# Ledger of designs, part 74: VHH binders against q9p7j3

Target 1, 174 residues: q9p7j3
Amino acid sequence: MILPLFPETQVHVFVYENVSNCAAIHEQLISQNPIYDYAFLDAATILYKKQVYSAIIRALEDRRDEQMKTKTIHSEVILSLSPKTEISSAFRQFSMTKKSKNIVVVKIDSKLTEEEEFERLDKLVEGNRVEFSDEELQKLIDFKVLKKNYKLDPSTLENPLASILSSIALRGYS

## First folded at step 7 (VHH)

Design p102 (framework vhh_5c3l_4)
Fold by ESMFold2-Fast, scan of step 7:
Structure p102 (fold): chain B 174 residues (1-174), chain A 120 residues (1-120)
Amino acid sequence: as target 1 above (174 residues)
Amino acid sequence: QVQLQESGGGLVQPGGSLRLSCAASGFTFDDYAMSWVRQAPGKGLEVVSDISWSGGRTTYADSVKGRFTISRDNAKNTLYLQMNSLKPEDTAVYYCATYDEWGYTDQDYRGPGTQVTVSS
């Protein structure tokens, strides 16, 4: 994917359902194994493609402006999904855990093609790859988790897109 | 490996000030974001403030915003928390904390803590 504001930046987003090895992946992430240098998100927290894109754009803006709070761009993507800026809270809210079943994986700055990243990632993730689309994400979302993470009330929950995007864009300003 | 040691806690009157320090060792301090976390009696852990590896970006919990200031001295491997206009509700054990580089650790690395008591 090519972002209009960051055309120099290679971005790939992958979605996996029915992942059986999340605990093993999580151990590799704790160990900071360079092979696993991706942002691993729990799909239960992601409702829209625009949600992921907004977090990526915010992370790239923070990197451009030399204001990243985390050491890696992938960690900054995870932080950028949170309406607040505490690192530990953002990871508890959005990152994959040992108990995750469905995941969204983001790769930034890859020098590999999308196909090459798919081949690498398919070896690491024991699950079924599905299309990165709003339709597929809607099948994996947990609305209780989404409501809690973005503090949505019942009236907003049926049409939450604008509220979610505003929370990401205004992170730290409200 | 990662070792963190807090100091500067004590007993202070409401409206008073304290400055907490955290001495860090066992890792490249200026590569890591740092935070102050507290636990009040009978309550869970609360992240009070975060600071980026360079000090260029800081955040604060709503409960302390405008009263507390986080800072760091990378040359001295030391993290600070300046606490002004202290309230009884600020009574807690304060911990210095850091995260692994990628952030996926279930538990932050923390020091043993320093007690802050705000009381007359």
Scores: ipSAE 0.143, ipTM 0.584, lowest interface PAE 3.4, mean pLDDT 86

Design p103 (framework vhh_5c3l_4)
Fold by ESMFold2-Fast, scan of step 7:
Structure p103 (fold): chain B 174 residues (1-174), chain A 118 residues (1-118)
Amino acid sequence: as target 1 above (174 residues)
Amino acid sequence: QVQLQESGGGLVQPGGSLRLSCAASGFTFDEYAMSWVRQAPGKGLEVVSDISWSGGRTTYADSVKGRFTISRDNAKNTLYLQMNSLKPEDTAVYYCAAHYGLPFSDVRGPGTQVTVSS
């Protein structure tokens, strides 16, 4: 994927449904196995492609400006999804858990092609790959989780995109 | 193998001070954000404070802001929490947590007990 503000940065996003080994992936992340250097998000928290892209752009801006709260770009992506500046809150809200069933996986600064990353991730993730598209994400979202994370009211539920993107863009400035 | 070991808890009177330490090993400590979290009897986990990898950015829960100070010594792989003006409601088990892109509750040490009572 190409980001206009960061055309030199290689970004890949993958979506998996019906994942059976989230507990095993979680253990590998705790042990800091470098093979698992990705951002693992709970798909229940992601409604739009633009939501993920906005968080990636914010993380890359913070890296450019030497303002990252975490030293790893992938952790910074997770933090950037949250409207709050609290690190622990962001990870609790958006990260994959041992009980997650559907996940979104982000890779930044990949030295591999998208297909090579697919081959690698398919060995790590025991689930079904689906297209990274608004259509597929809408099948996996939990609207109660989304409303809580972004503090959406009933008036914005029909089209929450602008509110979500504004929350991500204004993180740290409100 | 990631290891986090808290210390410095104890019994203290209201208005007193304690300094908690967390010794970290088994990972590149200076590359990860760290937190102090606590659990009071019969309550859920509360995030007390977060600190960035470099120590350049910190956040605090409203309940402790102005009384607690989080810091880290990356050369010693140690996280600290200076607790001043302690209140009975600060009574809890305090946990050190490292952030690997996972919920903080999944990457914490065994904890250290802080009891504030007269």
Scores: ipSAE 0.111, ipTM 0.537, lowest interface PAE 5.3, mean pLDDT 85

Design p104 (framework vhh_5c3l_4)
Fold by ESMFold2-Fast, scan of step 7:
Structure p104 (fold): chain B 174 residues (1-174), chain A 118 residues (1-118)
Amino acid sequence: as target 1 above (174 residues)
Amino acid sequence: QVQLQESGGGLVQPGGSLRLSCAASGFTFDDYAMSWVRQAPGKGLEVVSDISWSGGRTTYADSVKGRFTISRDNAKNTLYLQMNSLKPEDTAVYYCAAHYGFPFSDVRGPGTQVTVSS
């Protein structure tokens, strides 16, 4: 995908369902294995493609403006999904856990093509790759988790997109 | 081998002060954003404060804003929390947590008990 404000930035987003090795992936992330330099998100927290892209844009803006709170662009993406500026809350809310079953994986500034990233990632993730689309994401979302993370009431749950995007764009000021 | 060890907790009177420390080892400390998190008796975890990898950006929970100050010394691999004007409601076990320098981590220390009572 080409981002209008960041046309030179390579962005790849992957979705996996029925992942059986999240505990193993989690251990690799804690050990700082450079092969796992991706943003690993729990798909239970992601409803729309635009939600992910909004977080990516916020992270890239923070990098451009030299105000990233985390050292890597991938961790900044996870932080940017949160409506609050609290770092630990963002990771607890959106990151993959040992018990996750479906995940969204983001790669920024890849030196590899999308297909090469798929080949690498398919070896790391023991699950079924599906299309990054609103339709597929809607099969994996947990609306209770979404409601809690974005503090949605019943009226906003009917059409949450605008509320979610506003929360990401106005992070810390809403 | 990522390790975090909190210290500095104790019993203090309302209005008093304490300084907590967190010694980090087993990772490149200045590559990680850090947080202080607490758990009061019978309550869930509350994020108290966050600090960026460089120390240039900090955030605070509304409950502690203006009273607590988070800081770090990257040369010493140590995170600090200066707690002033302590209230009984601040009674909790305080944990430090390490977040990304590279991928991400949810590593947390064993905690240090802070009790504010008259």
Scores: ipSAE 0.085, ipTM 0.513, lowest interface PAE 5.6, mean pLDDT 85

Design p105 (framework vhh_5c3l_4)
Fold by ESMFold2-Fast, scan of step 7:
Structure p105 (fold): chain B 174 residues (1-174), chain A 118 residues (1-118)
Amino acid sequence: as target 1 above (174 residues)
Amino acid sequence: QVQLQESGGGLVQPGGSLRLSCAASGFTFDDYAMSWVRQAPGKGLEVVSDISWSGGRTTYADSVKGRFTISRDNAKNTLYLQMNSLKPEDTAVYYCAAHWGLPFSDVRGPGTQVTVSS
């Protein structure tokens, strides 16, 4: 996908449901295996495509401005989803866990095509790939998790998009 | 194997100071953001402070801002927390955490006890 503010940046987003090997992926991430250099998000935390893109744009802005808090762009994407400024809170709230069942995987600055990344990632993830769309994401979200992560009140829970995007954009003042 | 080992805790009077250290091994320390987190008796985990990979960016919880200073020495693979003007509310086990894009509970050390009382 082409981002209006970063047209030269290659971005690929993949969604997998019914993943059976999250514990194995987690082990590879702890081992810092370079083959797993992706942002692995728990799909229970992602409701909209725009939510993911807003976090990617924020991370790319921080990289451009030499303000990244982590050494890797993929970790910076995870941080950028959080309304809080604390690094620990962001990873706790949005990262894939050993118990995750559905995941969103982000790749930035790939040297591979989207098709090649799919072939590579399909070998790493034991699950069913689904379309990266609002419709598919809304089947995987956990509204209890969403409410907690973005501090949503009952009135915003039925249409939370603006609140979520505002929280991501105002990170640093939250 | 990745290891984080905290030290420097102890008993101190209100208004006193302590300096905590975290020795890191088994990974490239200067590639990762680090945090100090704490857990008071009977309470959940609270993030105290974050520091970027280079040490150029820091963040503090409102409860400790102006009193605590986080820093790192990448050449020595060591993270520090300078704690000044300590309060009884600062009594907790303090943990060092490294961030690989995973929950910090998976990558923290065993902790060091800080007790602030007269």
Scores: ipSAE 0.297, ipTM 0.635, lowest interface PAE 3.7, mean pLDDT 86

Design p106 (framework vhh_5c3l_4)
Fold by ESMFold2-Fast, scan of step 7:
Structure p106 (fold): chain B 174 residues (1-174), chain A 118 residues (1-118)
Amino acid sequence: as target 1 above (174 residues)
Amino acid sequence: QVQLQESGGGLVQPGGSLRLSCAASGFTFDDYAMSWVRQAPGKGLEVVSDISWSGGRTTYADSVKGRFTISRDNAKNTLYLQMNSLKPEDTAVYYCAAHYGLPYSDVRGPGTQVTVSS
């Protein structure tokens, strides 16, 4: 995918359901294995494609403006999903855990084609790849988690898109 | 393998000061954001302070603002927490944590005990 404001940046987003090896992936991330240089998100936290794209755009803007809180763009994507500026809270809220069952994987600045990234990720992730679409994401979301992460009330939960996108764009402003 | 080792805890009187250190090894320390997290007896983990990879951005819990200062020395692979005007409510085990895109509970040291009493 090509982003209008960042046309030279390659972006790939993958969705996996019924993943059985999240604990093994987690160990590789702790070990800083460069093969695992992706943003691994818990799909329970993602409702819309636009939510992921908004976080990617925010992370790329922070990289452009030399405002990144981490050295890696992939960690910055995870941070950018959070409406708060607290680093620890963002990772707690959105990152994959050892017990995750469905994940969203983001790759930025890939040297590989999308097809080559699919081949690589399919060897690392033991699960079923599904289309990155609002329909598929809505099957994997946990609305209790979404409500907590974005502080949504019952009326906002019925149509949360605008609230979520505004929360991501405001970067911690109330 | 990634290792984090806290030190500097101890017993101190209310109003006193302590400086905690966290020695990091097994990773490129200056590539990662770091945090101090604490757990008081019978309570869950709470974030005390966050610091960006460069040290240029910091955040603090409301309970410690103006009293605690987080800092890092990337040349020494060390994270610090300067704690001033300590209160009994600050009694907790203090952990340092590194952020690899994982929850802080998954990448933290063994902790150092801070007891504020008189």
Scores: ipSAE 0.371, ipTM 0.682, lowest interface PAE 2.8, mean pLDDT 86

Design p107 (framework vhh_5c3l_4)
Fold by ESMFold2-Fast, scan of step 7:
Structure p107 (fold): chain B 174 residues (1-174), chain A 118 residues (1-118)
Amino acid sequence: as target 1 above (174 residues)
Amino acid sequence: QVQLQESGGGLVQPGGSLRLSCAASGFTFDDYAMSWVRQAPGKGLEVVSDISWSGGRTTYADSVKGRFTISRDNAKNTLYLQMNSLKPEDTAVYYCAAHYGLPDSDVRGPGTQVTVSS
């Protein structure tokens, strides 16, 4: 995918359900294995495609403006999903855990085609690929997690998109 | 192997100061954001402060704002927490943690005990 504000930046987003090897992926990330240079998100935290794209755009803006909190763009994507500027809170809220069952995987600055990334990720992730679509994401979301992460009240839970996007765009400015 | 080792804890009176250190080894220290987290007796884990890879961005829990300062020395692979105006409620085991983009990181030190008591 190509983002209008960052047309030179190649972006791929993948969704996997019923993943059995999140603990193994976790170990590879701790080991700093460069093969695993992706953002691994818990799908329980993602409701919309626009939620992911908004976080990607914010991360790319922070990279452009030399304001990244981490030295890796993929970690910045995870941080950018959070309405708060607290680094550890963002990873607790949105990152894949050893116990995750469904994940969203983001690759920025890929030198590979989408098809080549699928072939690569299928070797790393033991789960079922599904379409990156609002329909598929809505099957995997945990609304209790979403409510907590974005401080949504019952009135916004029925249509939370605008609130989520505003939270991402206004990180650190209430 | 990736290792974090905290030091500098101890017994201090209310209003006193302590400086905690965390020595890091086995990974590229300056590529990662770091934090100080604490656990008080009978309570859950609380994030005290975060710092970006460069040291240019910091955040603090409301309970410690204006009293604690997080910093890092990337040349020495060391994270610091300067603790001023200590209160009894700051009594806790303090841990440093490295952030690989994962919430339940195994890259956390064994901790250093801080006791604030008269």
Scores: ipSAE 0.436, ipTM 0.710, lowest interface PAE 2.4, mean pLDDT 86

Design p108 (framework vhh_5c3l_4)
Fold by ESMFold2-Fast, scan of step 7:
Order: C-alpha cells, then structure tokens, then sequence
Structure p108 (fold): chain B 174 residues (1-174), chain A 118 residues (1-118)
C-alpha cells in the first residue's frame, strides 16, 4: 500500500477472523517480543479501510513532526484511532484483548516484502485471514463499540464514515 | 519480563502532599508512554495522568489538573506523581501503567494505597 504523503513508507494491513490464540499473542506483546512488532487492533472497533488509513497517516505525520506520544510507530497508530488525546483511553478502546476473536493487524516500515509479512504473520495468528475490505470489516464490527468510541448518535450510525474520519483528523482540535 | 512497582502511598491529611514513584524494569522504559491510574473504593479505574516517552507531553484528568504533576526520569527508569492539595476524593489505590499497544489494565503495577482523611 502506497500513501500519497508517505510514498516510501511500506504499509501492510491484515484482517483475521476466528482467532483462537489472542491470549498467546497478548502474552508476547507484554513480553515485548520484537517478532510481534505490529499494531494489533480489535476488529470490533474498525468499520472502514479509510478509518485505518486515516490513523496511519496521522501517526506518520506525528512521527515526521517529532510529536509522537509513544516511541513505537505501531502504538502511535492505535493512539491515532482515538478522538481523545488521552493515551490510556485509546489503547483501552482499540487494542486487541485476550478475549478478542477478530483482529486487524498493521505493519509499518517492514524490511520484509508484503508476501513475506503475510507468510510470517500467518504463523503467529491462529485464525482465518480475510481480505482487508470494507465488506469484510463490516462483518466483524461491533456497532455498540463503534458508537461508544466515536460518540455517534442514532442519526449518524447509518453512514458514520465522515464523522469517524473527522474525529480522527480533528483529534485535540474540536 | 515487564515489571512495575509503585511506592510512596500512605495516610495524609486533607491539603497535604505525597510523591508516588514507580520503578520499571524488564523493558526499555524510555520507549513507552506511561500513566498513573487510580481506583477509589467502589469506583472504576480512572486515568489520572499520561506522559509521553520523552516526558515532553503530559495530560491530566480534570479532577487533578493544577494539583498533580507527572514526571519521569528515563535514566533511572522511574515514573513520578507529585500530589499536592490532596482531597478525601483522591483516596484510591494508585497504579502506574506502561503503554505498548495494550489496554492499561494489562500493563500496570500492583498499586500503592493513598488515603486522605481526618
């Protein structure tokens, strides 16, 4: 994937459904195992490809401008999904948990090809990889979680894309 | 192995001060944003304050803004919370937490009790 503002930054996004080993992945993340250097998101929180891309762009802008709140770009991606400036709330809202069943995984600045990352990540995640598409994401979303995270009212739930993207772009400004 | 150990809690009079410390080990401390989180009796977890990896950016809950100061010493792998003008409502177990892509409930220390009374 090529981002217009960051054409030299390699970005890979993977979606897994029916993951059985989230607890094991969680243990690897708390152990700071470098093999697991990815952003692991709960798919219950992600409705659109553009939602993920907007968070990635925001994180890359913060890295470029030396404004990252975390030292790792992958943690910054998770933080950038949140409309709030509080670091703790962002991870609570969007990160995978031991109980997660469907996940979205983001890799930035891979030294591996996309095919090699696919091969590697498929060995780490015990689940079914599906296409990173709005159609597949819409099967995995939890609208109660989405509504809570972005403060959506019933009038915006039918078409929340613009509201979500605005929330990500205007984090700390609205 | 990620390890966080809080200290500095205790009993203090209203209007008094305490300084909490959190000793971190088993990870690269200066790569992570850190937080102080508290849980008052019968209440849920409340984020008190966040600090960026470098210490250059901080945020505070409205309930403590102007009274508490978060800071870190990356050379000593230690996080601090200076608490001034303490109120009975500040009575809680205080936890430090590290942020590496996980909910703070999963990457926090065992906590230190702060009691503000009489």
Amino acid sequence: as target 1 above (174 residues)
Amino acid sequence: QVQLQESGGGLVQPGGSLRLSCAASGFTFDDYAMSWVRQAPGKGLEVVSDISWSGGRTTYADSVKGRFTISRDNAKNTLYLQMNSLKPEDTAVYYCAAHYGLPFEDVRGPGTQVTVSS
Scores: ipSAE 0.454, ipTM 0.728, lowest interface PAE 2.3, mean pLDDT 86

Design p109 (framework vhh_5c3l_4)
Fold by ESMFold2-Fast, scan of step 7:
Structure p109 (fold): chain B 174 residues (1-174), chain A 118 residues (1-118)
Amino acid sequence: as target 1 above (174 residues)
Amino acid sequence: QVQLQESGGGLVQPGGSLRLSCAASGFTFDDYAMSWVRQAPGKGLEVVSDISWSGGRTTYADSVKGRFTISRDNAKNTLYLQMNSLKPEDTAVYYCATHYGYPFSDVRGPGTQVTVSS
């Protein structure tokens, strides 16, 4: 995918459901295996495509402006999903865990084609790949997790998109 | 491999100051963001402050804004926390932390005790 504000930046987003090897992936991430250089998100935290793109755009803006808090663009995407600027809390809120069942995987600045990334990830992730769409994401979201992460009240839960996007855009300034 | 060692804690009276240091080794210090995290007796972990890999961006918890200053010296592999106008509520074990190994490996040091009491 091509972002209008960052046309030279290659972005790929993949969604997997019913993943059986999250514990194994988690161990590879702890060991900093470069094969796993992706942002691995828990799908329980993601409701909209625009939520992921907003975090990617924020991370790319911070990289452009030399304002990244983390060393890698992928960890910056995870941080950018959080309405707060604390790095540890953002990772705990949005990152895949050993117990995750459904995941969203983001790759920025891929050295591979999209088709090669598809083939590579399908070998690393033991689950069913589904379309990156609002429809599929809505099947995987945990609304209790979403409400907690973005401090949503009951009145915003019916249509939380604007609140979520505002929280991402105003991270640390709210 | 990765090691973090805090120092500079101690007993101080309300309104006093302390400077904490964290010596880092076993990794490329200037590649990673760093945080100061604290844990008061019987309470959970609170992220007090974080600093970007270059030192160009810092953030603070509302509880310490205006009183604490985080900084780093990449040439010396050292992280600092300057703590001013200390309150009894700041009493905690203070840890420095890094996100070496992706978000799943928050490596922390053994901590340094800060006690604010008369």
Scores: ipSAE 0.014, ipTM 0.357, lowest interface PAE 7.2, mean pLDDT 84

Design p11 (framework vhh_5c3l_4)
Fold by ESMFold2-Fast, scan of step 7:
Structure p11 (fold): chain B 174 residues (1-174), chain A 120 residues (1-120)
Amino acid sequence: as target 1 above (174 residues)
Amino acid sequence: QVQLQESGGGLVQPGGSLRLSCAASGFTFDDYAMSWVRQAPGKGLEVVSDISWSGGRTTYADSVKGRFTISRDNAKNTLYLQMNSLKPEDTAVYYCATHTKYGFPDRDLRGPGTQVTVSS
């Protein structure tokens, strides 16, 4: 995707289902291995492509404006998915866990081609790559997790897109 | 390995003030956002305030907004919480906390805590 205010920014989003090595990936992330400098999201928390892109745009805006709360752009993407600006709650709500089975992986400013990044990630992630599409994401979402993370009532859960995007855009202001 | 040590707690009367400090070691302090979290008797953890790696952005829980100020001194690897207009409801163990570089909070990256008691 070409982002209107960030046309020079390289953005890659990968979706993996049936990942068998989430515990190993998790250990690499908590040990802060720089090879794993990606935003590793639990697919149970992501319903729409627009949700991910909105968080990316917000993180890039914060970087442009020298307002990043975290030191890495990928952590800022995770923070930007949360309706709150609190670091701890955002990471607990959206980051993959040892028990995750399906993940969404975001890479910004890759120095590799998309094909090289695919090859690299396929070595780190033991799972099946699927298309980054609303159709595939809807197969992986957990609506109970989505409801909790965005504080949706039953009526908004039928059509949550506008509410989710508003939460991302307004975080810290409502 | 991340080491955090809080200090500055104590007994204070309602309306009083305290300044908490947290000494950090074992990691590159200025690469990490920092938080103050508290646990009142019989309650869960509440995030009180957090501050960006640079000190340029802060957030506060509604319960403390306007009364508490978070700050950091990256040259001294120290986090602060200035607490003014203290209320009995602020009685808690206060912890400083951080995150992993890539956004993972799964390790307990908190200090041992410092007790704040607000009573007449």
Scores: ipSAE 0.491, ipTM 0.738, lowest interface PAE 1.8, mean pLDDT 86

Design p110 (framework vhh_5c3l_4)
Fold by ESMFold2-Fast, scan of step 7:
Structure p110 (fold): chain B 174 residues (1-174), chain A 118 residues (1-118)
Amino acid sequence: as target 1 above (174 residues)
Amino acid sequence: QVQLQESGGGLVQPGGSLRLSCAASGFTFDDYAMSWVRQAPGKGLEVVSDISWSGGRTYYADSVKGRFTISRDNAKNTLYLQMNSLKPEDTAVYYCAAHYGLPFSDVRGPGTQVTVSS
């Protein structure tokens, strides 16, 4: 995908369901294995493609403006999903855990083509790759988790997109 | 392999001060955001303060804002928490955490006990 404000930035997003090796991936992330330099999100927290892209745009804006809270762009993507500036809570709310079953994986500044990243990730992730689409994401979302993370009430749950995008865009304001 | 070791806890009277330190090894310290988190007896974990990789951005819980100051020395791989005007409700085990893009519970040190009482 081409981002209008960041046309030189290569972005790939992948979705995997029924992942059996999240504990192994988690260990690789803790050990900072550079092969695993991706943002690994719990798919239970992601409802829309626009939600992911808004977080990516926010992270890239923070990198451009030298406002990143972490030095790695992939960690900034995870932070940028959160409506709050509290770093620990953002990772707790959106990151993959050892017990995650469905994940969204983001790669920024890839030196590989999308097809080459698919080949690499399919070797690392023991699960079924599905299309990155609103339709597929809606099969994996946990609305209880979404409501908690974005502080949604019943009225906003019927049309949560604008509320979620606003929360991501305004996270660092005031 | 990541290692975090907290120190500086102890017994102090209300209104007193303590400075906590966290020595980090096994990773590139200045590439990561750091946090101080605490757990009081019978309560859950509370995030006390966050600091960006450079030290240029900080966050504080409302309960400690204006009393605590988080800082870091990237040359020494050390995180600090200066605690002033301590209150009995600050009594807790204090942990430091490094953020690898994972939940806090998976990446923290063993903790240091802070007790505020007369």
Scores: ipSAE 0.327, ipTM 0.661, lowest interface PAE 3.3, mean pLDDT 85

Design p111 (framework vhh_5c3l_4)
Fold by ESMFold2-Fast, scan of step 7:
Structure p111 (fold): chain B 174 residues (1-174), chain A 120 residues (1-120)
Amino acid sequence: as target 1 above (174 residues)
Amino acid sequence: QVQLQESGGGLVQPGGSLRLSCAASGFTFDEYAMSWVRQAPGKGLEVVSDISWSGGRTTYADSVKGRFTISRDNAKNTLYLQMNSLKPEDTAVYYCARGYEWDYTEQDYRGPGTQVTVSS
């Protein structure tokens, strides 16, 4: 995907369901294995494509402005999903854990084509690829997790898109 | 299982100094970056300093630059934080953590912490 404010930045987003090796992937991430340089998100936390793209845009803005709080652009995407500026809270709220079952994977600045990234990720992730679409994401979301992460009340939970996007864009300023 | 045990906290007056230690076990210490993280009363977690696996690179939060020094002894599996010119706003529980964000995905990425209180 090409982002209007970042036309030189390559972005790929992948969704996997029924992943059986999240614990093994997590150990590789802790070990800082460069093969695993992606943002691995728990799909239980992602309801919309726009939610992911808003976090990507915020992370790229922070990189452009030399205001990144994390060590990599992929970690900055995870932080940017959170309405708070705390790295530890963002990772516990949004990142893949060893207990995750469904994941969203983001790659920024890939030197590979989308097809080549799929080939590589299919070897790393033991699960079923599904389309990155609102329809597929809505099958994987946990509304209790979403409500807690974005502080949604019951009345906004039925149509939370605007609240989620506002929380990402206005992190730390409200 | 990764285990980190902090020590060296206490009560100190403004302008004073403390040295924190962290004993690490359950992983190959000299292969990982390490961090010191703190949480002040009513505030969120702040990463105050990190150090590379070899000790060759260190980073500090703007709030502590010039006052705190992070170091490590890989032979002893120990991480240190030398805190000088302490201010009341440095009052917090200080946690030792492996210095990569992915360590924060688990509730047990750090030990119980050590309390630092800076007051007159």
Scores: ipSAE 0.204, ipTM 0.657, lowest interface PAE 2.7, mean pLDDT 85

Design p112 (framework vhh_5c3l_4)
Fold by ESMFold2-Fast, scan of step 7:
Structure p112 (fold): chain B 174 residues (1-174), chain A 120 residues (1-120)
Amino acid sequence: as target 1 above (174 residues)
Amino acid sequence: QVQLQESGGGLVQPGGSLRLSCAASGFTFDEYAMSWVRQAPGKGLEVVSDISWSGGRTTYADSVKGRFTISRDNAKNTLYLQMNSLKPEDTAVYYCAKGYEYDYTEQDYRGPGTQVTVSS
């Protein structure tokens, strides 16, 4: 997708369910294998497409302003999902782990088409690719994890979108 | 083989200061964010402070803001934590951790840490 505020930046987002090789992927991410230069998120933490796009926009703003805290744009996306600015807390809250079952994968600045990225990722991820849609994300979310990550009370949990987006936008100011 | 060695802990009175050091080896130190993490008796792990790979960006837990300063010397592969105005609540084992990115579950802390005790 092309973001209106960053038309020069190519963005692709992929969703996989029932992933059986998360431990193997995690080892590649720890070793910093450049083939795995993507943001790997635990789908248990993502409820809406807008949540992912808001984090991408925030990360791109930080890169534009030379204010990135992490070494890659993909790590900055993960950090940007968190309402706090602590790198460790953001990765603990939102990143894929060895125990993850469903993942969201973000690619920024791809030199490949979306179809070519699909082909590459389908070789790396042993799972079922599903549409990046609110409907599919809502099948994979863990509401206990979401509530904890964004400090949602019962009244906001019935309509959490605005609260989540505000938390991302106000990151580091609350 | 990542190795992290903490030092500089000890006994200090409230209002005092300590400087912790962490000697890093077995990885390219200047490519990773680094963190200080602590664990008080009977409590879980608390991330105290993070510093970016270059040292250009730092963050602090609300409990230590204005009192602690994280820094690094990439030429010496060493991470530091300057702790001022220490309080009894700062009593904990302090651990040096390689930047938490995807390896946070494996690498929150290493070695035995260094004990900081604040008491009068």
Scores: ipSAE 0.198, ipTM 0.621, lowest interface PAE 2.4, mean pLDDT 85

